# VH-VL binders against CheF taxis protein family member MJ1615, part 32

Target 1, 255 residues: CheF taxis protein family member MJ1615, of Methanocaldococcus jannaschii (q59010)
Amino acid sequence: MIDKSSEIARFSGKGILITPKTLEKPLLKWEKLEIILYKDKIVFEFVDKTIEVGVEDIEDVGAELPKKVIDIAKSTLEDITYHSSIIIKSKEFGNVMVGFAPETSIYGKAPIDNFLRKLFYILLNKKEVKILYNAGENSENTKWENGFLTFIKKRIKDGLVTKIEYRLVVEILDNEDSKIYDIFSNIKDVEIEEKDVDGEIEPVLKILQVKDGKDIISYLYTKDKKVRLFILRYMVILLDYKYIGILRYLQETVE
Key: E = the ipSAE of ESMFold2; O = the ipSAE of OpenDDE; V2 = 0.75 times the mean of E and O plus 0.25 times the DockQ between their complexes.

## First folded at step 11 (VH-VL; framework fv_acimtamig)

Design k5 (from j4 with heavy chain D103Y; at its last look DockQ between E and O 0.67; V2 from the best seeds 0.00; counts 0 for: pae E 2.7 > 2)
Fold by ESMFold2, look of step 11:
Parts: sequence; C-alpha cells; structure tokens
Structure k5 (fold): chain C 255 residues (1-255), chain A 123 residues (1-123), chain B 106 residues (1-106)
Amino acid sequence: as target 1 above (255 residues)
Amino acid sequence: QVQLVQSGAEVKKPGESLKVSCKASGYTFTGYYMHWVRQAPGQGLEWMGIINPSGGKTYYAQKFQGRVTMTRDTSTSTVYMELSSLRSEDTAVYYCARGYIEYTYGLYYFDYWGQGTLVTVSS
Amino acid sequence: SYVLTQPSSVSVAPGQTATISCGGHNIGTKSVHWYQQRPGQSPVLVIYEDSERPSGIPERFSGSNSGNTATLTISGTQAMDEADYYCQVWESYTYVFGGGTKLTVL
C-alpha cells in the first residue's frame, strides 16, 4: 500500500474518544492511539476504529478534558500527567473530542508539543491576515497591511549544538518590499476588540508587546474565526502564555 | 567537558546478573537523561532503555522488560544498569550515553558516550 | 518494530565522495542522526536532525533526508574516515539504529 497523501507527523500513545454516547458507557477506557497528520487530513487510529476528517474539520486543539475522562485514567492507573485534545467535526455526532497522552511521561510534554507544532503549522501556515503593526491606541487613520502567517526557522546555539525553533510571524509582501513582524513574542496582553477593517466592523486580536521597556500595540485580523482560535491556542499551548488577557479562558487545564 | 566513565569489564555465567556503572562529570547530572545501549561482538547498536536522573523514572525497551533495572545515585552522579538472568547472547559491550528530551525539533540523539564495558557470558 | 536498513559496506578511494544510505518507511518525516564508530572505540555523533553538524565535525560531513531514504555524505574522504556508520531515529518512545555500514577507504 502506497500512501499518496504523504504523512507530515505522527503521534503514538494512548487516547480516548469522547462523544455523548461514549461518555454514557460504563467501560470507557484509554486505549492505544495513533494520530497521523497529512497536509489535507488527520487520521485517528484506535484499536478497532479509524476516524478520518479533513483538516478543515478540526474545530479546536487543547480544550480541557472532561473530569470523568481524567477519573477513568486514575481508576485504571493510566499515566496521563501530560495530555491534550483535538476536537473534530463529525457528520454523525457534531463535535467529537479525542483526548490523547504519550505512552510515558518520562519525556514530559515534548511528544505532545512536537506533534502539535506540526499541526499548528498545517492550521496556520500561509493563512491570510490583515495587520496594524505598532499602531497604538489611536489607530483610526492607520492603513491595514495585507499579509499572511508563516513560520520561520530560528537556530539557537546551546553549548556545542544548534537547537532548532520554529516561530510564528506575520509576513507582509508590499510590491518591492517585504517585512516580517514578530508579533507573537514578549506579549503582555491579548484582547479581542471590534474594529473597522476595510469598511466592516470585525473582531480583531489586540496584542500588546513589551520590547526594551516600550509598549507596542498591534491589531491582527483573520477572516476565519477558527484561525483566530488556533492563534490563541498556539499562544497558550506552545508559547506558554497562560494568564494574559483573554488567554486565561483558553487553558487546557483549569485548577 | 562532558565525561562518562564506566566500570570495568566483567565475566559472567548464564543465570547470573550484571551491573554496570556510569559516572558522569562536566555537566549538571540531573539536567540530562541517561541511556544504555549495547553492542554484541561484530553486531550493531541496540537501545536498552532510559532513566531520568532527576527522580529516577525509567522506560525500557520491550525486549529487556522484566530483566533490566536502571537506577541512579545523584550524590555521586552515577547511573547503574542491571541485567538479570544472563544468557550467552547477552555478551556485548554496554555503553551509557547522554541524551536530550525534545526541546525544539527532533532532538532524540546521543551526544556523549561512555567508553563501554565488555561483559562476557560464557559456559 | 520500526526498521532502518543500511548497506553492509561502502568502499571509496581517498579524496572521493562516499554516500551511505539509511532506508525506512516515511523516514523523511523523522529526524535522522548519524554516528561514527572507529574500531574498538565508542560511537561519536557526526550529524543530528538530518543535516546539522556538531561542533568539531568537519564540513565534509553532510546529511539529507527525504521520502524513504536518509543519506550521510562524506566528501574528500580521508583514511581516518574508515569506520562503521549508524543511522538512528526515535520512533514510538524507542531509539532505533540501522544495522551499520562499514566504510572502507582504499
């Protein structure tokens, strides 16, 4: 069998399928799970069931697991110290949550984060945005710039080896000049505001950064509200911004 | 300068246990993971398992599950690997190797190795 | 259960380019690392993350990884490069090595 879709990433571990029906079952259990990511689809391979959806049917990443699901892990002595979730849109049931955890906690969150970096790349790369960079509070006459989300490779030297980091940025292509806005670093606050975007009032992300003691206020518009959700999840999950503005309501675990 | 120094060669009989030590220096002992890898004479490398020196958590290759035990002593910066119920096919050079947890992208490799410990299991 | 396949040996004349392959299903989606082991010595990391060189490894060592094959390339091969070479990946929480390739420099 040849896989023409070319696998992008794979997560191996344990998982649990969460629907209204499965939550009612007395023997709901965590079981072996493979998650396979392709450019255009994602596949969840449980022991006796395979679920495949297009990437456009991914609805959320990192939503909090139900308490019953966590309690099942405790009662069956499954180690889910590090876990996450993906919500997909099922034709039959609406939203379906897949909880997942690594086979062992010895590697910490790394197995989850490495898979989710690839997932967020698929969900965010080349998505069109409009931005008012460093526009401040008084931005009424500032012109929106058209751009797109992209990931840049950052090489970080740590002793004798180079470590590789991928970082989300906004790229602007303005005829003969291009610019990179590193809008997702040094964030002090994130809010959603309504703002006039080319003649229509739309929700936008207001991002406050602090660089060299100076506040930088930028506004980021995405037409697709799901892309906006994924940007917020990326900030929480991979950039570890937890209790900054609106992000406090998007935590994977509430304590 | 990172250095991993292992205990000396051993000769064992079938049914006995081996225990190899690996003393680390030149870095923060609890900041990196330690692995054990073996190599039978004329053969390739075979991963046996991993220990986190901070807390002592372990994960073993399935082939060795039930026979291998990895421990550490943080006061001496030393990791130990014990393999029980030895057989002739356990004759090998046993290496400790320092490893990373994935920090950014795909950093699942061994950057420093001990000198190796030859263990011979014979008649 | 994941298998990496290497040729048993590769021979090259001094000064020529040696290539050592490492085959695996979808290996292009994995990070591949390479080790050199001289006779009687411990392995030494020569390439990590497909193509990155650790400090102190000569620039004549390079690597690539695409599709089902990763490749270690040694340009300007020298007598001191005669050794066994192993590729390695992480798969399903385990560390998997190829069978090794003996590089001979005539």
Scores: ipSAE 0.511, ipTM 0.794, lowest interface PAE 2.7, mean pLDDT 88
Fold by OpenDDE, look of step 11:
Parts: structure tokens; C-alpha cells; sequence
Structure k5 (fold): chain C 255 residues (1-255), chain A 123 residues (1-123), chain B 106 residues (1-106)
């Protein structure tokens, strides 16, 4: 278990604090930013201010920056080719968006992705979910299974070195035995669909995968809307899945 | 087999510039970052800078900002490092090193090194 | 600036285990890499990502990283292992090396 006081990840680069009020300021600029992630909190260290919020106060990750912010960067010749954002509820500042970008674009989005992987780990790890795995047309007897999201370590040989990958999966616990459903690989399509979950109609993620040339459909439910959002953000940002359905949903959620 | 072959030793005077070359072979040249690391006699390793696979972007250690220039020629699979306004303290073995960067997970290290180029700066 | 601290020298008898430390603030949250440099030779990657061995590196080389200290361990040390060893991390877009440790096999 990671000590709550121990730093888990750090992002170093530049950032901008975005509020309705700050957007009205003509002198808004990108400035030096350190983002420090802990198990229970996230800290944004700007040059003249520090914002600290609990992990539970993170509202969104990877939302699009306002056009005005992008225009400001352009006008100041600030390179933000690669950027992301975190929306938080701050006691001091209210609901705010923090845009952030690497100090240099030499590594592309790698610095962002590296940080976000750890952030999503904190946000998604051990979250409870229900799953209908391989619920195709012929799965008449498929029942919702209780599980949780987890990250598994995969080792992939690449020449002289071994790459380590962490993959989001669903783990099911049954009679002290665990089984894992890899539903976030080889995805063909993702949609949100209304389904009966324990007697109530709920929005669930419909995930279409291709395995061995066959289509597999699975449904994933989470009671927490934020968790659902983070799963989608994870898929879009880190798995590079850009499906029209989920993008539409994400746009509607932000508006 | 991955090979990085550097240019030969050089003797320079203070105020002059050095330019070291590193020719790469045995792998896809345009797929990897390249670094320059130097080592003064009897001292440790010091990172100087990085150039991206395309050669279009560089990033230098603060200590060398304004004095170092890294370039890349894809046609010859060669990377160059130029250091200007040489001082006696610039006497060192200069290494090119291939950077292994795991793009997704942000892992940065050097998996292959050149044989080194000794540059002596003396009046 | 981020600093990595290594002992200047470590001595070990043949066949014994050598341990080289690399200290850094919260280094356990970083990926640590190790390089071997024999006299008159170029550095060679011996451990990457804290504990992974490149192909061709003997199994007697191992690494760990936790808290504020990373450790390179060489079990069954051989004469050929006599070299300078450097730890390295990436921090704030800079590649940082330790000061190096001279391992002597007595």
C-alpha cells in the first residue's frame, strides 16, 4: 500500500488556471507548473499560488481547453502542441480547469501520458463495477458479475529490453478465485446503452472487441458517474480510442 | 547489431569550436532519440542534450545553453554535436548515446553508446 | 536541481555480493537505470527501470528501488565486474547521473 503522504507522480511543465474570471483577464498567460499526485490529493504548484484538492474533488481529466486559452498561447508563442487538462473543485477557487503542457515538445505527449497513467490508476483502481462479459446474441444466460477495476502488469519483449505495460482490466472475485476480463484491448467500438442492472435501467458501457476474428460484446456498469467518465477518458487519452459515441457523450457532459 | 561510431580525437584551443560526429547503424535511425554525454578526465557522466528522431527538435542542458548545437542527418545516419567557445574545462570524452524512450510510459535511458571522442582543450 | 548520491567506492572479494546505493529524493517514484563503465571503455546499460536486465547482462546483476534509495546488487562478483557504476534518472526534462561508484574486486 502506498503511503498517503508519499508522492506518486509529478508533472513538470507549464500550466494555466482557467476560470470564468481568469478568461476575462487579458494578461492570462501560461506559467511554470508542477503537478504533484498523491494517493489522496493532487497539488498544483504555480509560480505564485498553490492549489491542493482531494482526489475526490477531481471532476474531469482531459477535457478540451477553451479556444481563448489556445489563442492566448498562440499570441504569446507558447508551444502547447501537446496539452491536457484537469478539472477540479477547489474550496478556494471553486470549479476550475487547469491546463498543462510539457516544458518542451521534444517528447511529444509522453510526459503527459506518463503522468495521466498514474492519475488514472489512482482514480480507477479498485473501483467497483458490474460486468456482462461476452454478452452476445447467444448469451441468453449471461448475468451481471460483480467485480472491480484493476491494473495488471504485462511484460512485452522488445529486442534487448522488456517493456512493462499496465493494462486496465476487470477482476471478478468468485469463491476466493479471481478471473480477469480484458475488455479494454482490441476495442472496435464503444457506446453507452441503457440496460437493466439489478432491476433498474442504467446507462452502461457497451464495448465491442475483436478477438480471434470474432466480435465480442461486453457491458460495463458503474454506479459512480465520475468513474464512468474517467473510464471513457482513459480510453480516449491513453488507449487512443476515439469513437463517435463516446466523444459525443463527453462533449455533452462538459457542456 | 546496433553500432554508434564517433569521429576521432581532437585538440582545440580556448575560444574555438568542436564538432563531433556519431554515425549510427544496425537499426532504424529515424526511430530513436540521440543524446550527447561527456565525461571529463577522472570525472562522472554529464548529460549535454537530446535530439529527436527527426532532428527537428533539440533540448539542451542548461549549462550548455547557447554553446551547444546538435544536428541530425538522416541521409547519412549521423548525428553531430557542436560546442563553441571552448574552455579548458571542456576537455572531456564526448559520447553519443541512443535514447530509449518508452513513449507511453515515459521511460528514458541510454541503451547504446558510442566509443567516445576525446577532445582536449589547451592553450 | 535533482541530485543523485553514490558512494565513491565499494570493495568486494571475488564471489561475494557487491551493493551500490544511489540516493535521491523520492527516487522510489522514479525509474532508475544503471550503467557499467570499465576502464577505458564506454558505459554499458546493465539495469533499466529499477530492476530489468538488458539481454546479455548476467543474472548476477539485479536492481531495486524504494523510498529514497536505489540499489544495484551484484551477486557472485567477478573480476570482470570491476568498473565504475552510475545510476541515472530522468527529472524535469534532464537526465541526471550519480557521481559514480568505483567497484574494486579484491
Amino acid sequence: as target 1 above (255 residues)
Amino acid sequence: QVQLVQSGAEVKKPGESLKVSCKASGYTFTGYYMHWVRQAPGQGLEWMGIINPSGGKTYYAQKFQGRVTMTRDTSTSTVYMELSSLRSEDTAVYYCARGYIEYTYGLYYFDYWGQGTLVTVSS
Amino acid sequence: SYVLTQPSSVSVAPGQTATISCGGHNIGTKSVHWYQQRPGQSPVLVIYEDSERPSGIPERFSGSNSGNTATLTISGTQAMDEADYYCQVWESYTYVFGGGTKLTVL
Scores: ipSAE 0.719, ipTM 0.867, lowest interface PAE 0.8, mean pLDDT 91
ESMFold2 (binder alone), look of step 11: mean pLDDT 94; pTM 0.953

Design k6 (from j4 with heavy chain D103P; at its last look DockQ between E and O 0.72; V2 from the best seeds 0.00; counts 0 for: pae E 3.4 > 2)
Fold by ESMFold2, look of step 11:
Structure k6 (fold): chain C 255 residues (1-255), chain A 123 residues (1-123), chain B 106 residues (1-106)
Amino acid sequence: as target 1 above (255 residues)
Amino acid sequence: QVQLVQSGAEVKKPGESLKVSCKASGYTFTGYYMHWVRQAPGQGLEWMGIINPSGGKTYYAQKFQGRVTMTRDTSTSTVYMELSSLRSEDTAVYYCARGYIEPTYGLYYFDYWGQGTLVTVSS
Amino acid sequence: SYVLTQPSSVSVAPGQTATISCGGHNIGTKSVHWYQQRPGQSPVLVIYEDSERPSGIPERFSGSNSGNTATLTISGTQAMDEADYYCQVWESYTYVFGGGTKLTVL
């Protein structure tokens, strides 16, 4: 159990505050930024300004930066080869985007990804879902299982090296036992489809996996639209699943 | 077997520059970062900077900005560290150390170290 | 600048358990690595990612990390374990070492 007052993660680098008003200012620039994650809040420390919001006010992670702010980095010789964003709902500014990039690109995207893994843990852990696991194309007679998102520790040993990953999975509690569906590994394709869920037609994730040479088709439902968005962002950003179906959905529905 | 072999000990005067070499063998040279770490007599370890042998990009600790330069020669699998405007406080053993490229969860460590190069700066 | 604090020395009798602490603000949220340096030798990695042992490191070496303290533990301490021990993290694009702990086995 994490102390609410304790820092969980920190990103150090450079950032830019993006609102309609700041985009019109001639002094818009990338500047030093610290992002500090706590259990219930996130804090953005710019040079002259601090913005704090509850984690429930995070609206998106990893949305594309406006072309103007990328061009500003080029004109000022700021290296933002690897960058990301967080959109928040702020009392002072309404919805705003915070663009951010590491101090140096020498470490690739790892500084961003290490921070975002902690953020996605806060955003996704213990969120309720419904799943049709290995239901195939014709899933009309298959019963939805109630479960929740959780993270498991995976060890990948190859000789001397151990890679330790915390990977998102679906857990089903059945009486006193739990069942784990590792639905986010070995993915061959992902699509968003409409499907009957408890008598209502809802968008669901159709996930195609290949396991032991066999195709497995599963369907994942989340009632909360933001949880669905964060699952898709997690898959694209941290798992590098850049399928056309996901990207099109994000363009058409979110951006 | 991974080996990092450094150039021999040096004696320098204040105001001079040092240049230490580190020759790598037993692995793909451009597949790992190379770091430099120094240790003054009776003191602890101090990180100086990093070079990506693929492309030669560098990042230096703030303490050494403006005095340190790291380069590599991919044809000889060798990394060089040059420290200018030497003073007596720069007397130390200088180590090269290998790190993983594109670090992931907790892979920010040094798995193999060179034998060290003693550099003595004295009047 | 991020600081790691270690005791200057630790003494143990042969066969006893040695514990070496590494203090740092929120160190439990960071990956901690440990190096052994015998007199006149280069450092050797003995623990990485808080608690993992590289191949060839005896099982008597173990590590833990929570809150503001990481700990290296050596059980059944032997004379050959007499060395300096350093903890290390990555923070704000730099590699930060603790000041080192001299382990004496007497």
Scores: ipSAE 0.438, ipTM 0.777, lowest interface PAE 3.4, mean pLDDT 88
Fold by OpenDDE, look of step 11:
Structure k6 (fold): chain C 255 residues (1-255), chain A 123 residues (1-123), chain B 106 residues (1-106)
Amino acid sequence: as target 1 above (255 residues)
Amino acid sequence: QVQLVQSGAEVKKPGESLKVSCKASGYTFTGYYMHWVRQAPGQGLEWMGIINPSGGKTYYAQKFQGRVTMTRDTSTSTVYMELSSLRSEDTAVYYCARGYIEPTYGLYYFDYWGQGTLVTVSS
Amino acid sequence: SYVLTQPSSVSVAPGQTATISCGGHNIGTKSVHWYQQRPGQSPVLVIYEDSERPSGIPERFSGSNSGNTATLTISGTQAMDEADYYCQVWESYTYVFGGGTKLTVL
């Protein structure tokens, strides 16, 4: 178990603090940045300032950087080929975006992905969800199942070494027995649809998978809009699922 | 079988440059990072730098910035390390080592090593 | 600069268990790798990612990592295990080695 006070992950590189006010400043620049992730908080250590917020104050992950920020990097010859962002609600600074990039691009986006994987673990692990699994055309009798998001560890042999893979799944608990639905693999399409969830019409994720040559449709609901957003961000960033529907939704959410 | 074969021992004078080669075989050369690590006599291992699979990117330890140059030739599956302005303290066995990097989880280690190249710097 | 600290030397009798420590600030949050270097030879990866063994490495080699200390354990130590052992981590785009531990099998 991860101690609340224990560091979970660290990102070292460069970053930029973005607010409407800072965007108007001519001297905005990328600077050294350390991002430290804990179970309950995230800390951004810049050269001259430190921002600390609770995990609950994380509003978005992986949002697009403003063009001006990108232009600044270009003008200063700062290599930000690979970058990401975290939007936070700070008591001191209000809603801010922190853009960050590796110190060097030698590893590509790996340093970012590694950190974000840990971040998404913190953001998504054990979050409650409802699921209609394999709700095909004959799903008239399919009922919503209560579950939670979890990460399962898989070991995969790769030559001389064994790789550890963590997979996001939905776990259903029924009578002390656990059932796991892997709905984030072999995805063909993802859409957002409105469905009746416990008597209310709610937006849900429609996930189309291909398993054994067959199409499987599942629906995933979460009461928390932020969780839904993070699931989508996770899919786009770490699973590299860039579906048009998701991208539109994400764009609308940021606007 | 993965093999990293380095060039032979060299004797250099202070102020000169050394260039060590590492020829790789038994795997897809363009799929892996390569590192250089040196070891002074009776001392520990010291990481010098890394070159990416394409050879287009390098990153060096701060200690060697400005003095070290790593290159790779895909046609010959060979990586090179050049160290300039040699000092007596640069006397060491120089190793090339293949880097294993897991992009998803950020695992960085060396899975195969060359046989080493002794470079002696003496006046 | 991130620093890894190892004991300079460890001695064990044949058949006994050898333990080599590697200290580092919050090293438990990092992936630790271990290398064996026999006299006059190149380093060999013996443990990766704290506790995983590469193919060909005997089962008597094991590793753990928690808190501020990573540990390499060699059970049933054999004469052939006499070597220098180095721990290694990745920090801030730098590969950091411990100072190395000389394991002597008495």
Scores: ipSAE 0.702, ipTM 0.871, lowest interface PAE 0.8, mean pLDDT 91
ESMFold2 (binder alone), look of step 11: mean pLDDT 93; pTM 0.950

Design k7 (from j4 with light chain S55Y; at its last look DockQ between E and O 0.62; V2 from the best seeds 0.00; counts 0 for: SAP .51 > .496)
Fold by OpenDDE, look of step 11:
Structure k7 (fold): chain C 255 residues (1-255), chain A 123 residues (1-123), chain B 106 residues (1-106)
Amino acid sequence: as target 1 above (255 residues)
Amino acid sequence: QVQLVQSGAEVKKPGESLKVSCKASGYTFTGYYMHWVRQAPGQGLEWMGIINPSGGKTYYAQKFQGRVTMTRDTSTSTVYMELSSLRSEDTAVYYCARGYIEDTYGLYYFDYWGQGTLVTVSS
Amino acid sequence: SYVLTQPSSVSVAPGQTATISCGGHNIGTKSVHWYQQRPGQSPVLVIYEDSERPYGIPERFSGSNSGNTATLTISGTQAMDEADYYCQVWESYTYVFGGGTKLTVL
């Protein structure tokens, strides 16, 4: 297990602190930024200020930057071709958005994705979920199963080397046995649907996959709305799944 | 088979410029980053800079900023490194190395190396 | 600047295990790569991502990384393993090499 005080990941580049107040400042600019991720907290080190919040105070990841911020970058000739954001609840600053971009665009979005991969691990790993797996026409007696989100290591051969990929999955514990549902691969569509979960109508993720030429529908429920949001963000950012349903939901959530 | 073949040894005088070439073959040239790494006699490896697959972007080590220029010719699958204002301290074997980097996995290492080019800078 | 520290030299008898360390601040949070350079030759990748072996690299080569030290281990060392070994990481958009370790097989 990783010590909570040990650094897990670091992003180095440039960033901007976005609040209603800062947006009104004429001299708002992108500045040097270090983002340091720990098991229990995230630290934003700007040139003249440091913001530290608990992981639980992360409200969103990958939200769109305000147009004004983008315009500022353009006006100052700051290259933010690749960028992302983290919304946090800060004791000092309240709800704020931190926009961040690599020092150079030479690596594309890789520096961002690498950091966010670690962040999503912290945000999603071991989160409890319920799942209806393969609840299509052939699953008349499918019941909600209790499980948790986890990341599995996949090895992909690529010439001289083997690529290592970590993939989000759902693990179900049944006594001493565990089974894994890979519901975040080969996705055809994702929607939010209301379903009965333990006697309550709740929004759940409806995931349509294609396996062996067949459609498989699974439903994923999490009690924590933030976890649901992070799952969707993960799908959009790291799996590059941009479905209309997800985008609509995310837009509504940010507004 | 991946091959990186560099240009031959050169002798230069202080103040001059060197230009080393690296011709790549055996893989999709436009799919990989290329790096230059040098090694002074009896010394360790020193990273100089990187050029992206398209050749449109470069990033150099701070030590070489203003003196180094990396270019890429996709038509010939060749990468070039030019170093200006040469000094005796620039005497080294210069290597091109293919970078293994991608957005998805974020791997930052060198999987293939050229044979090296010795450049001697002497008055 | 980020610095990687390696011992200047390591000696091992044939068949014995050689261990080469690479020290760096919080290096355990980074991906460490190792290169072998035989005399008069170009570097060769022998370990990537802390402990992964490229195809063609003997199984006797292994790597680990934790805390502030990464380690390259060569079990059953052979004469052909005599070389300089370099650790490498990526930090702040720079590729950083250790100073190198000369492995001598006695």
Scores: ipSAE 0.670, ipTM 0.850, lowest interface PAE 0.9, mean pLDDT 91
Fold by ESMFold2, look of step 11:
Order: structure tokens, then C-alpha cells, then sequence
Structure k7 (fold): chain C 255 residues (1-255), chain A 123 residues (1-123), chain B 106 residues (1-106)
């Protein structure tokens, strides 16, 4: 019945559907879940229910699970050592959170992270941005460059093991030539600041990198606040950048 | 030099249990997964399960649930696999195989294999 | 339940290029690993992560993976390459092997 030929990624494991109504039900439980990602949609297959939304209706990834659903897992002895979430906009239910965890914790976060890498590719690839690269603290005489987010292939050697990593970068298309700014590597600090972007004061990401022994300060602007949210989630979840500025912004602004 | 040395061949009767050992050397024992894979005569490879030697957590292929138990002894750097209620179709060469523990990227392959242990189940 | 399909055998003349296929639904989205098993021997990893070669594996071994097919390629095939070859993926917390391909060098 279901065409699997266009499937980009699949997560198999345990899940829980979180709405105000489900959170109050006496039989709320973690159950089998399949999450199927396509180019234009995402499908959540629970035991008795299937939820399908367009990828444009994904509102958040990796938001903290409510304490009650964590407590339910503990009281039923479900192992959710590693878990994550996806918030979707549903016409029927409003915003709905899907909590999920792997079938077993023996593989660590890898089952979740492998799926989320594909999801963040869909959410971030080719999204428009503006950047002040290596502008320093005194950036008033530096012009914003128009670009877009893309992913580049990196070959990482760790001892005798090589792994292939796809890393988020900014590509500038000022003419026929492309220029790549790798601003998501070698990060020392990230803050969210207000800055003048072409005459308007907007929130931007201030990214401090250390390359070849020197500090590099860049500023990244996205018009779409969901794209900014997904960049921050990508950095926290997949790059393990847990700076207090990012975490505070997520708690206070997204909620 | 990484080495995985397994216990010797066994001949068993139906209904008995087998227990194969795999002694690791040349690396940090608790830093890598250990797997068991078997191969029936003239057949392909079949994965049985995985153990994390750090803490002893296991996960088994559904086919072997209830019959297989994997354990380890960190003091001797040894993993054990026990298969109970043997049948003639359990006749196979049993291999231990090492896997990387990579928390954020799934490096899901076997980089070193033991020499294999032939277990024959016959009446 | 995930199935990997390999041809039962492949024959090549010495010095020619051998190609061994591994078919699977959406296998191009997965990481594919390849093992060589000489008669009476344990398997040996020859390709991991689709195309990476472990230290000590000759450069004539290479791999690719896209769409529904992963491929092991052995260029300049030698008599010592005669063996069974298995592809393998991870799917839904389990390790899945193809049925194996016997490479004959004659």
C-alpha cells in the first residue's frame, strides 16, 4: 500500500504522542513507532494511528520531553536513556509533540542522530541566509553577503577509522563562482545578538571560531525564524554545541 | 595487534547447550562491541547478537531470543555466548567479531573476527 | 526482514575487473560493508562505509553505493581474490548479510 521507493530515512523504535488530551489519559504509554521521512513529508506510524504532515509543518526538533512522559517511562521500566522529539503543526490537534527513543540503548545516540541528520538536511538545505564572515567585533564597514545553507562531504580520519560526515556550511552565490564559508566548525562560542541587517535590527547568530590559532567572528542571519531554530537545534543536537546563550534563547524564545 | 581467540570445536546432542568463549587482546576490551555471527555448512553469515563489554548490555536477533545469552568477564577480556535447546540446524561455525562503539555515527561493521568455533549437533 | 540480494557466482579471467552487486530497497541510503571469506577462513573486512578501504587491503578493491544497488569492484583480479564475498548493512538494530557471491578466477 505504501510506496517506500522515495523514502529518505526511517526511524524504528518507541514513541509517544503528546497533546494536552493524551497527556491526561490514564493509559498513556510508550509504544512502537515508525517515523518515515520523505522529501516533502514526514509520517508517524503508531500502533493504531498514522499521522502525516508536510515537512513545512515541522515546528521543532529536539525540544525537551515533558517530565510526565519521562516519569511514565521510569514507572513502566522503559529504557529511554536516549530520546528526542519532533513537534508538528496538525490541523486536527494544533501543535503536537512526538517523543521517540530507540528500541535499545546499546547503540547509544547513533540511531537517533542518523535519522536526525537526514531530517536536518531536509529542513536546512538551500535555505537563504545572509552572512558577515570574519567581520570581527567592528563589523560596521563590512557588507552582508547573500548565500544559502548547504552540506559538504567531509572525510574524517580517527586513527585507522575513516567516516564520512556531511557538515552544514554557507555557500555564497555572488556571481557564477561559489564560495564556501565553513562557519560551523572549530567553534569556541555562539551567542544570539541583535544587529543591523540591511537597515533592520534583527536577531543574528554570532559565531566565534578558532582557526590556525586566531579568533574569527562571523554573523549569520536568517529571515525565517524556524530556520534559525533548526540551525540552533542542529548545533546542539548533532554538533554537541551546548553554549548557555543558545540554551537560554531556546528556552525563553521557543518554549 | 588485535586478536580474538575462540574456544575449541564442540560436538553436542540435541537438547544440550553450547558455550563458546572469545578472548580479546591487543586493544581496550571495554571500548568496542562484541558480536556473534554463525555460518551453517555451505550457508551464509547470520548475525546472532551484540554485547557491550562495558556494563554487559546485550541485544539479540529475534530468531535467538530466549535461547541465546551473551556475557563477558572484563578481568580476562573474554566474551561468552551460550545457545540452549540445541537442534541439528544449530550446527555451524560460530564467530565472535569486534565492532566500533561510535556514539553519534553508526559504524556498523565488523573489523576483526575470531578464528571460528565449529559446533556440531548430532544425535 | 530487510533483504540483501547478491548473485550466487561471478567468474572473471585474471587481470580483468570483477563486479559484485548487492541489491536492497533504498540501499543507497545505508552504509554498506563488504567481507571476503577464503575457503576455510574467517571473514575479512575489505570495504566499509560503502567505499573506504581498511589498512592492508589492496587498492584494487573499491566500492560504491547508490539507489538500490551497492557494488564491490575488484580490478586487476588475481587468483588470491578467489573467495566468497558478502555485503552487509545495519537495519532496525540488526545486522543483515547478503547471501554471498562466489568469485572464481579462471
Amino acid sequence: as target 1 above (255 residues)
Amino acid sequence: QVQLVQSGAEVKKPGESLKVSCKASGYTFTGYYMHWVRQAPGQGLEWMGIINPSGGKTYYAQKFQGRVTMTRDTSTSTVYMELSSLRSEDTAVYYCARGYIEDTYGLYYFDYWGQGTLVTVSS
Amino acid sequence: SYVLTQPSSVSVAPGQTATISCGGHNIGTKSVHWYQQRPGQSPVLVIYEDSERPYGIPERFSGSNSGNTATLTISGTQAMDEADYYCQVWESYTYVFGGGTKLTVL
Scores: ipSAE 0.728, ipTM 0.878, lowest interface PAE 1.3, mean pLDDT 90
ESMFold2 (binder alone), look of step 11: mean pLDDT 93; pTM 0.949

